# Ledger of designs, part 38: VHH binders against Thioredoxin domain-containing protein 6 (NME9)

Target 1, 330 residues: Thioredoxin domain-containing protein 6 (NME9), of Homo sapiens (Human) (q86xw9)
Amino acid sequence: MGSRKKEIALQVNISTQELWEEMLSSKGLTVVDVYQGWCGPCKPVVSLFQKMRIEVGLDLLHFALAEADRLDVLEKYRGKCEPTFLFYAGGELVAVVRGANAPLLQKTILDQLEAEKKVLAEGRERKVIKDEALSDEDECVSHGKNNGEDEDMVSSERTCTLAIIKPDAVAHGKTDEIIMKIQEAGFEILTNEERTMTEAEVRLFYQHKAGEEAFEKLVHHMCSGPSHLLILTRTEGFEDVVTTWRTVMGPRDPNVARREQPESLRAQYGTEMPFNAVHGSRDREDADRELALLFPSLKFSDKDTEAPQGGEAEATAGPTEALCFPEDVD
Key: E = the ipSAE of ESMFold2; O = the ipSAE of OpenDDE; V2 = 0.75 times the mean of E and O plus 0.25 times the DockQ between their complexes.

## First folded at step 26 (VHH; framework vhh_etentamig_d1)

Design Y4 (from W1 with F108M; at its last look DockQ between E and O 0.27; V2 from the best seeds 0.57)
Fold by OpenDDE, look of step 26:
Structure Y4 (fold): chain B 330 residues (1-330), chain A 121 residues (1-121)
Amino acid sequence: as target 1 above (330 residues)
Amino acid sequence: EVQLLESGGGLVQPGGSLRLSCAASGFTFDSYWMSWVRQAPGKGPEWVSSISGSGGKTYYAKSVKGRFTISRDNSKNTLYLQMNSLRAEDTAVYYCAREDYWSDNYDMDHRGQGTLVTVSS
């Protein structure tokens, strides 16, 4: 009877409150990948965790998976697509890393592990943190029911991003399925406009890559048929709508997406570059630019950066002592 | 940390050939598109070529098409640029660059320090 060496799973799946409490009682540092059931855990970081397991060992370093929808303690993390890593030591939260940033994760793991070793060896105090990103949720629920006129005022308080369902996905009849998945991912679709983008528009849209062969193929593709231009917002969660949308889309290359993020839209509906089914803004600045370009009639409430009125520092004109250089006569 | 280290630059005569290499580390090499970019003295950066993670797709600037060949060895985490029929106009610092993982805009998120290629008689 061959002793099947129980391959100790790299990450412990925390599916119950009891397992959560057991994790909190564990000695050392636990890195918890908090994930949503619809996107799954962050696969790209597994290789990092494997490496760290080998280099550091598992005596004081633990990895866990926790589905936010299954644990009440993670209620505030529900609906968030951005990979969120919670660091627990001595049953307390000591760090949070958002995003699949391997270098940052590695650094944070090493720093927190070293800190925890000092706590265990020297009796140092743990630096417990509160996740500040969770504190701001309570104020935004003032639903003022004002019945006023249908001005498409995208309310200033909601961060928006651009999503495009590209001509390849539209041509394959995947629009409705993609829209459904967008909604299931917790996005609100504020606008859904079907149109064929013009070459001029697409060139302006992707203008920073003008002259590249890949760019010309992309321009040709985007003009080849109708797209759906979507304005997305998120009603729930503190996560940046741009980052969350990027995560739902997956890697730009569908082949990479199928390998690394098989549940992503690009994995499911993309074929090959440039036919990757969906577009999303790179960052907030890009989102604002793209939205302004494609939806010029939408008044995005510029938060007036009230430039702090520079207090007129009264330049006290100190007396210009006229240094009378003596006219040497000789 | 993401590292890209270019090598293989040098002085070559017009019509000559050169092979550039870029050693990549600190990331899953085959998950990323890689590019070569060059910058000639007094000019802005010019995209030269791109290759997909698997190496199955390649793109070239019109100026180098038919003369340059981009390739990669994922087992060695190395990107290559074979340059044939070199011209004086190919004189530049050549940079290896990683393309962004998510962006459709083929943005580069990292680049190396570059290697100088000088084409002169």
Scores: ipSAE 0.678, ipTM 0.882, lowest interface PAE 0.8, mean pLDDT 86
Fold by ESMFold2, look of step 26:
Parts: sequence; structure tokens; C-alpha cells
Structure Y4 (fold): chain B 330 residues (1-330), chain A 121 residues (1-121)
Amino acid sequence: as target 1 above (330 residues)
Amino acid sequence: EVQLLESGGGLVQPGGSLRLSCAASGFTFDSYWMSWVRQAPGKGPEWVSSISGSGGKTYYAKSVKGRFTISRDNSKNTLYLQMNSLRAEDTAVYYCAREDYWSDNYDMDHRGQGTLVTVSS
């Protein structure tokens, strides 16, 4: 049996005074999510912290969790309905951010990390603060927020998404180059299957969401020659694989991609719609559907057989006038 | 906040004309393909027309080709639909829609509140 426990936890749990004092001895900047037991840690900012750890590395930026009721040193932060983020460097408090304000947290992390690098490299005096009066003024009243589609802390199980190197990129001889860029962007390729997609597959895959003229051109393109069907995942980090792949692909329209994201795959390898070199799923739900459609055996093959041995029933959208719209988040 | 505000609907006789407008805000307008979608009473949504971000490519449903013209003015963040030779079956709520920035299947990610076009008598 192998061990896969080398992954380092994003946030270290500080549950005792001894651990708190150990955290204060850490080199670099430590960002502490001070939470109430009944609220739990701040989930909305975990994705930001994951991104920043990847960008900065493990040397000088650390994250921690501390329940305010379990440590006497955190007594003045007890009873708050919103999270409090304490920033420590060299054992001293250097900043405080209240609430799940991701832009302010990012700016504060970068500013304080730069300041601490100057302290360590140049011997500058650290700008220490005290948070005495402000915390005592903000007593918690019971307020609930229900944000749709809250971003959860990343689990230990990696997720995957579909990518397709489309027939235009394959015909131009760009397959190997695109695969190399995918790997350089931090993806693992779990499967690479060359396949000339059938018209039936393509029509089910895209579900007739476009108008007839545009849709027929897309179908003919996707059937016109081999594609490479890829299953992508990420080895490290907690970023959503679907969102990350969309960023690497760039905007769907290659002319927009060249203008706005010139390093993206669609900017470099696409020509004009529908010939935009690569496909990626719109969201987690579409990734699951598309993978099941193109790789039906994956539902039944986690080494242990979990096949239900039932029939498959499909519903096919007939007319091109059937459209769907996502709900706005804001 | 993405906002799409349609206007220009109304009551018109068969054979008449209307021009719909859609004022867009809260996003970089010329980065997105735009569409018109309509929904007739008792029917599901029907795609009508699409236009590229620059305005250089246009597509039309067979039912409206030759009668409707989609256009855009990127300096005013405005999408238009000129509707000529209107028929009773063109009666619908017309929605301005933004096509998805990333998706290559022409998905739409935002829709306005719609403007009613009634072609009667």
C-alpha cells in the first residue's frame, strides 16, 4: 500500500497555546483565520489562499486556522460573526483584515510579504501593530449569509475535466506542441485518445444549443478529422481544474483571444470560429456530462467494479430552438 | 454587473417593421458574440440571430433570413435587430443575449428582460 500523504495542508490548525507559540516562531508571513466554532473556518477565501501559495511557494508564506474560543490569546476576537484574519511576521502582529474580503486579503498578503522580505534581507524595522480597540467594538450579532455556489476547501481527491485538441489544430500539425504547453501549465494528462468523432457523438456532445447554421458548421468541423480527447487533472494546488483549463485555453473567439490573451492556446493556434483549436467544458456539471458521454466506461472502472448492470436511456434534443440560460450570480 | 436592456418592441400590423435595440453594460461589449432569442406564447425559446464581436460575421435562423438584420454599434455598446416584413408568427418576447466568453458551442450566459413584439391583424 502506498502513502500519498506528502501533500502539505494549506492551513495548519492551531488548537493549543504551544502550537500558537510555535507558529509565532515561523519565518516569513503567517495569515491566521480566526473563526468561531459555530461558524467554522472561512471557506470563501480558501481558493485565494491556494492560488497565493502556488505563486509564492512554501518558504515565506504560511496559513493557519485558530478557533477563538480555544486560545486565551484570541479572547478579544471571540463572538464575532465574521472571520478575522491576523497577519504575523517575526512573532509580531503586522496586519488585521476583517471579513472575507478577497481583494483586500490579497493586497495585504502581498504588501506584508514584501515588507517582511525587506526586513529579512535588509534588517529594516518591522512595522508592528496592535489591534486593541477595534476588535472590542465589533460584537457579533446573528447574521446569516447564503451565497450561491460557495467555493469549498479543496478535498484530497483530485478532480478532472475534458479537453479536446480539435481537428483544425491536429490538421495543422500542432498536437504535440499543444500537449507540451498543457503539461507546462501544470496539468497531468490521464488519457490521450485520438478519435475521429462521429456526427452522432458531436450532436449529442453540443446538444444543438447554437442556431442551425452555426451548429452545422461546428458539427462538420468536429467530424472533419481526428481529434485528441484528453482527460486533464492537476497534481498540486486546489484550483478548480475546469476553470484553470478555461484560462489556459483563452476566449472562444481566436480574434478576441489574440487581442486580450495573446499567450492563450486559442490565440496561438486558433484561426476563426469554429476553428479555435481546443475545447474545454463550461463548468463542473458539463465536464461530468461530457466525460460520461465520451468515456462511458469511466463510470464503472475505479479498479473495483461498481456497475449497476442497468440499461441506458438517452434523451436527444430535437429542435435547434431549445435554449438554456444560466442564472446570474451577482 | 452584466446588464442587457431591450427596447423597441410594440404592436405592429403584418407586413410592418420594427427595430429592436439592446443597451449593454457591465462588460467589454466587443469581446462577446451577441444573439437575439425569442419566445412565442406557449413555445420554448428560439434562436433568431447572432453576430460576432466585431460585427463581421452574422448568422440567421431560416425563419427570419432575408427579413431580419442584426447589427451592433460597439462605440455605443448597443445591439440591434431590424425586423421587416413581419408576420403573425414573429409575435414573441425578444431577448438580447450574450454568448459565452469561453465556450465553443455558442452557449449564451446572460439574457435581458425582453421586449414584446406583437404582430396582429
Scores: ipSAE 0.672, ipTM 0.868, lowest interface PAE 1.1, mean pLDDT 78
ESMFold2 (binder alone), look of step 26: mean pLDDT 82; pTM 0.839

Design Y5 (from W1 with Y101S W102S Y106S; at its last look DockQ between E and O 0.03; V2 from the best seeds 0.00; counts 0 for: pae E 10.2 > 2, placed apart)
Fold by ESMFold2, look of step 26:
Parts: sequence; C-alpha cells; structure tokens
Structure Y5 (fold): chain B 330 residues (1-330), chain A 121 residues (1-121)
Amino acid sequence: as target 1 above (330 residues)
Amino acid sequence: EVQLLESGGGLVQPGGSLRLSCAASGFTFDSYWMSWVRQAPGKGPEWVSSISGSGGKTYYAKSVKGRFTISRDNSKNTLYLQMNSLRAEDTAVYYCAREDSSSDNSDFDHRGQGTLVTVSS
C-alpha cells in the first residue's frame, strides 16, 4: 500500500568479474545491456524490459547492465557506436542483438525463454554461440567444413529488415494474401503496423529521390492511403534477410517482374510504376536507416523515442544525438 | 545506356570448373550491388549470388554455397563468378544483373543476354 513511485530496479549493474560470474550462475535467461561509458546504457529499451518483466512471469528472466571497458570478457564489444545486448542462459551465450531494436529484442527474449524452459524442464540440449562464430565482420558462416550447416545453434546475430505493403496493394485488398506469402517464404513478422504515412515522413524516407521526374507522383502515392509497415526476420536459412526479401519481391517494375520473375510479389500484385505493391531495403545499412526513420523508438540516441506498444507508433525525424529529459520526472 | 555483357560459358564435364565474366558499362559500377541469376531450360529464374558495390559483402544460394565464388574488379567494371565442382543441375543460362539503386527497389533493373553453361559427360 503506499504511494511510492515505481523505482526502476530491473537491471543489475555488473561492474566486477565477481558479479559477472554470479550472473552466469543465475537460473534462466539474463539479458545484458553492454554499453560504452561515454554514452551510458540504452534508455529507450527500458520500458520494453519493464513490460516483459511484468507480463511473462519473470522468475526466469533477468536484466543486467555492463560497461564494456570495466570487464575484460567484454573486450570484443568495445568501441561500437550502437548498444549490444548479450543473452546468457546456463552460463553460456545463446544470442546477440546489436542495436536498440525493440521488436527484435522482444522476439529474441521470448524465443530464448521458451528454449531455456525446455532445457530446464525436459533436459534438452542448449544451443550455444561459440566464440569463434562472432566477428566484427558480417560473414561468420564462411568457415563451414564438410558439415557446412550451422543451423544447430542460435544465430550469432539476430537481424531484421523493413518491408512495406504499399497503399496500392492495400487498396486492392491484397494485404492478407501478401502477408501469407511473406510467411510462406520463411519470414517471421515482428511488427505489422497500419499507418497512413504523412507527407513529411514520405519526403524524408525518399529524400534521395528528390529531383527525379516522378518524385511528386511517388510522394502522392505513398500518402494516398494506409500502408502496412512490417519488420521481418528470418525463420530458417543462412541467407541475409535483406537479400532474401529482395528476391521474394522481384524487380521494381511490375512489367519486368512479370517477364523475369512471374512468381514474385511485384509480378503478382504490382500494376505499373510507381504502383509496385511492396518496398524493401537495399542492404543492412539502408534497413537500419529506414527502420530508425519509421520506428524512431529503436535508436539509442533518438530525441523523441518511445517503444512501440499497443499499436502506437510515433514518427519524427531520425535520431542525431542522445537525449535525456530529467526535467519531466520531478 | 546501361550494358551488361556476359561471357565465359561453355561445355564442361561434371566436377569441372568455369569462370564467368560480366563487362559492365554506362553506369557507376562500384555504386551498385550486382548479382548472378540462372535459368535452366524450361524452368523459372533462380538467384545464384550477390555482391555489394565495394565487394565487401557476398551472398550465395544454398545450392551453390561452397562451390561458387562471386567477385568484382571495380577498376575494370567487371563482375565474376568462379564455378567449381560443377554438377549437371548447374546447367543453365547465367545472367549478370544490376540492382536498382532506388531505395524502394530490392531487385534487378538490368540484365545481360546471358551465357550458357552446359555440364554434361
């Protein structure tokens, strides 16, 4: 009973090797925010972690903070400009997520909790990330031997990409059919948000096309009605999620798609440029930029960030610097 | 005018090797992701491999991983596919393809006329 405000005591600070070893002995799953001293912990994800602590029965879910420079075991994570989240179960590293991507963090927590509950209840073998599979480069799968398959462990880095079901496909009533084909192609949809994009959002999203002949037509089209903004991750396979989504979409021009890849989404659901039904990012860098723009709660240094909850999404300019707002908590 | 010219195809025995080339012109080659796509007789197109503009990132279809190597020489505007341990199932016309540089495209806006690879005893 009392009227005390909720203290945020959900993350344990790991400042010594002794505390690190104590954390490794914890039962269940521990999610560690590994941060650089000059920028501090990732504040935008705190409300996600608090929500999950409340919702999923947290006696097997723990959260921690660790400064990369304070612990020798974290040496490989030093100097990075984005936060890194390490997932430990049974003293072993089971997943890594780079960046403040709340939907990917939530999915990874749920997946690893389910896996660890099966380990504890049924004695199943824990899938562990080996240290050699981690690198600063993106080709950690390039050293397969005669086995050649490394699906038997949780991917060393969980990745995702942006997909948009554009207003032309939504207006033609094809949204559910396209979603089914996305799932059949081996993607999991982490977020599906219906949004009529504002002119400001669209102009910023496509700013690299300003000055092209059809730019105003493109802006008009993308503002003309609801889109579905999707965050996709892989369910199976070793191929890049961005590259795989590009293959499923097909050529940009629907007439080219029908000639060259008739089973692609743009062949089936596009009509003529600019009405090509779907959008996908060109590469991981573009995916990160586009996700930060459309889901600004995903960036650690964002100015106006909140985690997506209950179908709410706030759109503003992308993050350029870290913000703190202590003046609104007195 | 964008032009992509494939070469290096031919007849080869199972287990053999072949290197395909694609000469590119009419665009800033090092700004584009490039891919190889193949089409077997009577079948639809199949993605084979992709490489970033700088050459620092490469991706492969599961059916060719470990056997094929994509590369590029940006000083010569040329894309390559080194094909080792060839099998009969690799018989196809191979096309090089340029990714559209628009952020709302993830697929190919240009391809060449192709080069035939036949793997047969």
Scores: ipSAE 0.006, ipTM 0.187, lowest interface PAE 10.2, mean pLDDT 74
Fold by OpenDDE, look of step 26:
Structure Y5 (fold): chain B 330 residues (1-330), chain A 121 residues (1-121)
Amino acid sequence: as target 1 above (330 residues)
Amino acid sequence: EVQLLESGGGLVQPGGSLRLSCAASGFTFDSYWMSWVRQAPGKGPEWVSSISGSGGKTYYAKSVKGRFTISRDNSKNTLYLQMNSLRAEDTAVYYCAREDSSSDNSDFDHRGQGTLVTVSS
């Protein structure tokens, strides 16, 4: 009976509140990769974590995966495609790293691990943090309750997102069917432009992927034929247009989409990567960036941030006392 | 075990031609996208070309388009790269790579040891 060496998984999957609480009760530092079900965990950092496991050991260093949609405690992290790493020690949040920045992650792991060792050995106080990126979203919601009868012209600033029907879907004659599905999902299509994207445009559009080996393949695909560039908005409901569009698209990999969300557009019209039929912005910032890049003539109403006219501080020219350096001759 | 073995590299003059081969074993060859990737001295990896499992779809980097041709013989479990009109900038180690069908990023799950191509007068 060969002792199946239980290959200790590098990362523990936290799928339940009970597992989350168990993680919080663990001794040492836990690095949690918070991911979205449609994006998956951050794969590029796995090699770093493997290296760290070997170099530092696992006695006081733990790695975990947590799907934001499955845990209520991670509600505020939902809908964000940017890799987010939460650092927990003694059941408290001690650091947050956003993005797949391997050097920063490594530094943060080492710094926090050293700090935690001092806590455990010397009884030092943990430096607990609040994720500031989450605090700004909560303050915007709370100020709305003042009861003044003023007719809040809810300037329905219609939030917009970008959708692209990719060349693979267009080439297969799926454009009209996809457009119909978008409309059935409650989206209004403000713009529908058919064009072949230029290589320069696609490279700029996907510049964040320029370091990936598959980047040139993606560029080639997106330039291989016409795409439909769509500006989507939603007239009804409280749901964010970007998040709702991502849900309708489904998982990035069509094979995953067919398994997990068979009703999604990528499940129905995608074949295999990179031929996944449709694109959508990751978040509001990405939507704004992508829309500005592909539709530069669309004046999204710049709120004139009237830069407060900085009052001309009258620089009182104090008298430049000419220090007469004496010519001593000798 | 998945194995990829590149061959056919060597020294060639500018304007010359070379044909690389990659022998694949340990997996169902026709079920995977295959790619060539190259790495020049002091540079990062560069994708060169990809071909679908059936061989019906091919893609090329702009730098090699019109000069290189990717092909495969599924009966022999072999991937090929015909390189024509070679240039000094084509000097690199060329790797055969299997594309991970489960990866969202079209990452390569396996690569060979590579074969060196040197283009010099």
Scores: ipSAE 0.024, ipTM 0.516, lowest interface PAE 3.5, mean pLDDT 84
ESMFold2 (binder alone), look of step 26: mean pLDDT 82; pTM 0.817

Design Y6 (from X4 with T50L; at its last look DockQ between E and O 0.04; V2 from the best seeds 0.00; counts 0 for: pae O 8.7 > 2, placed apart)
Fold by OpenDDE, look of step 26:
Structure Y6 (fold): chain B 330 residues (1-330), chain A 121 residues (1-121)
Amino acid sequence: as target 1 above (330 residues)
Amino acid sequence: EVQLLESGGGLVQPGGSLRLSCAASGFTFDSYWMSWVRQAPGKGPEWVSLISGSGGKTYYAKSVKGRFTISRDNSKNTLYLQMNSLRAEDTAVYYCAREDYWTDNYDFDHRGQGTLVTVSS
């Protein structure tokens, strides 16, 4: 009877309150992938967790899956599409990471694991946290349906970027999947407008590329059918929304993207240039320009950089003595 | 330890077919995207094909598209490359490579020792 080496599952499935309590009683750090039954657990992070398992070992690092709908303790996490990772040590919440941000997850795992090792070795106090994002959702439900003209005042505090799902991706029926991936990456979609861009609009939009060989092909493509124009924001994380979106999109050339960043949207949904599925702003200045061009009704609160009114140094006009140089005669 | 072991290389005539295999061990195979890369004598490495962890997505270099087919059997932890209509320019050492999702390095985190494919009359 060959001892079937029980392949120790990388992630323990927590499906009952008893298993949850067992997890809380475990020694070390537990990273819980909290998922919705309709979405499933975050698959992309499994490779990271495997790497971490190999590098750090599993003696003090545990991975778990928990379906939010099955556990009452996770009630506040229900209905959210964004991957949520809860970090538990000594039965207490010590960190939360939202979105499939691998670098952030890796850093958080290492930081929390090191902290927990110090707790276990030195008796240091754990830094227990409360998930503050759960407190704000209870206040938003009570505002009644007053039908007022909600001027979409995009609150001035959120940095936004433009995303375009291009005609090639839309035509291939990839819109919903791309939107899901955008949300899984931790972006909030503030606006989703489907329309066919005009040639004049596209030429103005891509005017900085007018000298490129593929410019006319790009213009033709972008006018060939409907696009989805998205305004993206990010509520969580230290990374700039523009930079993060560019990372999620991947390299411009889908063939390069498939080699260099196969998890990127352009790798997964792009075919060949210019059919690379998605657009994103180059930088903050470009984002502001593009958003202003495509969404002219959006009042982006200009942070008045009130240039400090430099105090008028009263330049005391000293008397310019008019040196009368004499009219020499000859 | 992560191991990738290529096999199935050999001598084949132009227009012939060959099937490469890569046996993977030391990691959860279905959780990683896998690539075939080749290196011809005196040339740099060339990406050939990519497949998703589930096998649902496949991609090919223009040079091999329509001739080569990448596949995987996750139950056997094995990656395959079916090569049809082979040409002299397909002569290379073929490497199985695991994609790295987490580094900004455009490099594969692991690759095998390779298997030689020679296409000659």
Scores: ipSAE 0.013, ipTM 0.282, lowest interface PAE 8.7, mean pLDDT 82
Fold by ESMFold2, look of step 26:
Structure Y6 (fold): chain B 330 residues (1-330), chain A 121 residues (1-121)
Amino acid sequence: as target 1 above (330 residues)
Amino acid sequence: EVQLLESGGGLVQPGGSLRLSCAASGFTFDSYWMSWVRQAPGKGPEWVSLISGSGGKTYYAKSVKGRFTISRDNSKNTLYLQMNSLRAEDTAVYYCAREDYWTDNYDFDHRGQGTLVTVSS
């Protein structure tokens, strides 16, 4: 019976100082939508928050609403024409996001949850911030790099990732539209190469992990026509480009993407597995491997490329093609 | 927190049957593809079967196709493996594994503690 299911309260309304103090004592991360009475809470992000609470679990992630005019502690946020999202952990402010920016909110939630888990498990210091500088313009923003002579000679593993526009999206004529959305999401495209991948390349690329029959369908698909191989970066510096790209793509299964992240690329351009329009790397290590495989002529810095220094390492086990499992969390 | 708890293993004679269960909690179960993986004593892990989030697509390793049936009940957050016509080579610890949410390379991000299946006379 669907109509008998209890509605899970998504956001707790914080209308009194007592409730504010209770929120500050809560374990984990609390995301507070600070809104103005004349415009109400930010409705466009509600589906994102619902999804993230269910996905992350109910113990360490909480959402709240607070009207800026009703709590004196929020006085500095009054009169804004956009919502302000405050992130609290351990009673301290740890992040602020302005505006209904769902990709940035999702990224910030994930980053702050990982940080708080380490604080709770390992006793690391919490990175507290003070939101003191509220101005309507950026003072130190440089307007564009107008020449191509300057070269950024820093490690690119931390600032770029691989993206692939897969043969299904290319065959449907969606390549240019997807590239436009990648750029609108704040990525810079460093290269765009059209390539029909060979079976050998695809098998090295994915390294088969599970679902052998399903994997063979993926291999066949990736060889079926041209793909566009992209190298993406972001101009904002310290953002994790790998995680941000995963968020823009959406979940791997297009049916899940349409249900849970309808604005994502896989929701818009994927049909059904394995035809999910785009590829992105699992993590930084995977991104570095995939970039080196597909773009061997490009230089990416690797500080740990040397053989292990002398030591008492016993090499009783060789590399295996066995399935990889994460550590059991029991 | 994500938890996967297998049960239903035990000792069975060749030709017999067992039904394994995996109770899932801490995540939106029907958003994830799920697998069974097994590890025989002294061997590396071997993939057994895969099922889509809705349950509408199923895949099997050649060694078990026709004998094993994967299924799921999304209203109970439970994954199942019906194992028929068991053979000595099916002896292993069987793990319930969750497929990665984001990437499409059919990689696991969580697995359970496992349940032992022993097939012997």
Scores: ipSAE 0.646, ipTM 0.865, lowest interface PAE 1.3, mean pLDDT 77
ESMFold2 (binder alone), look of step 26: mean pLDDT 82; pTM 0.834

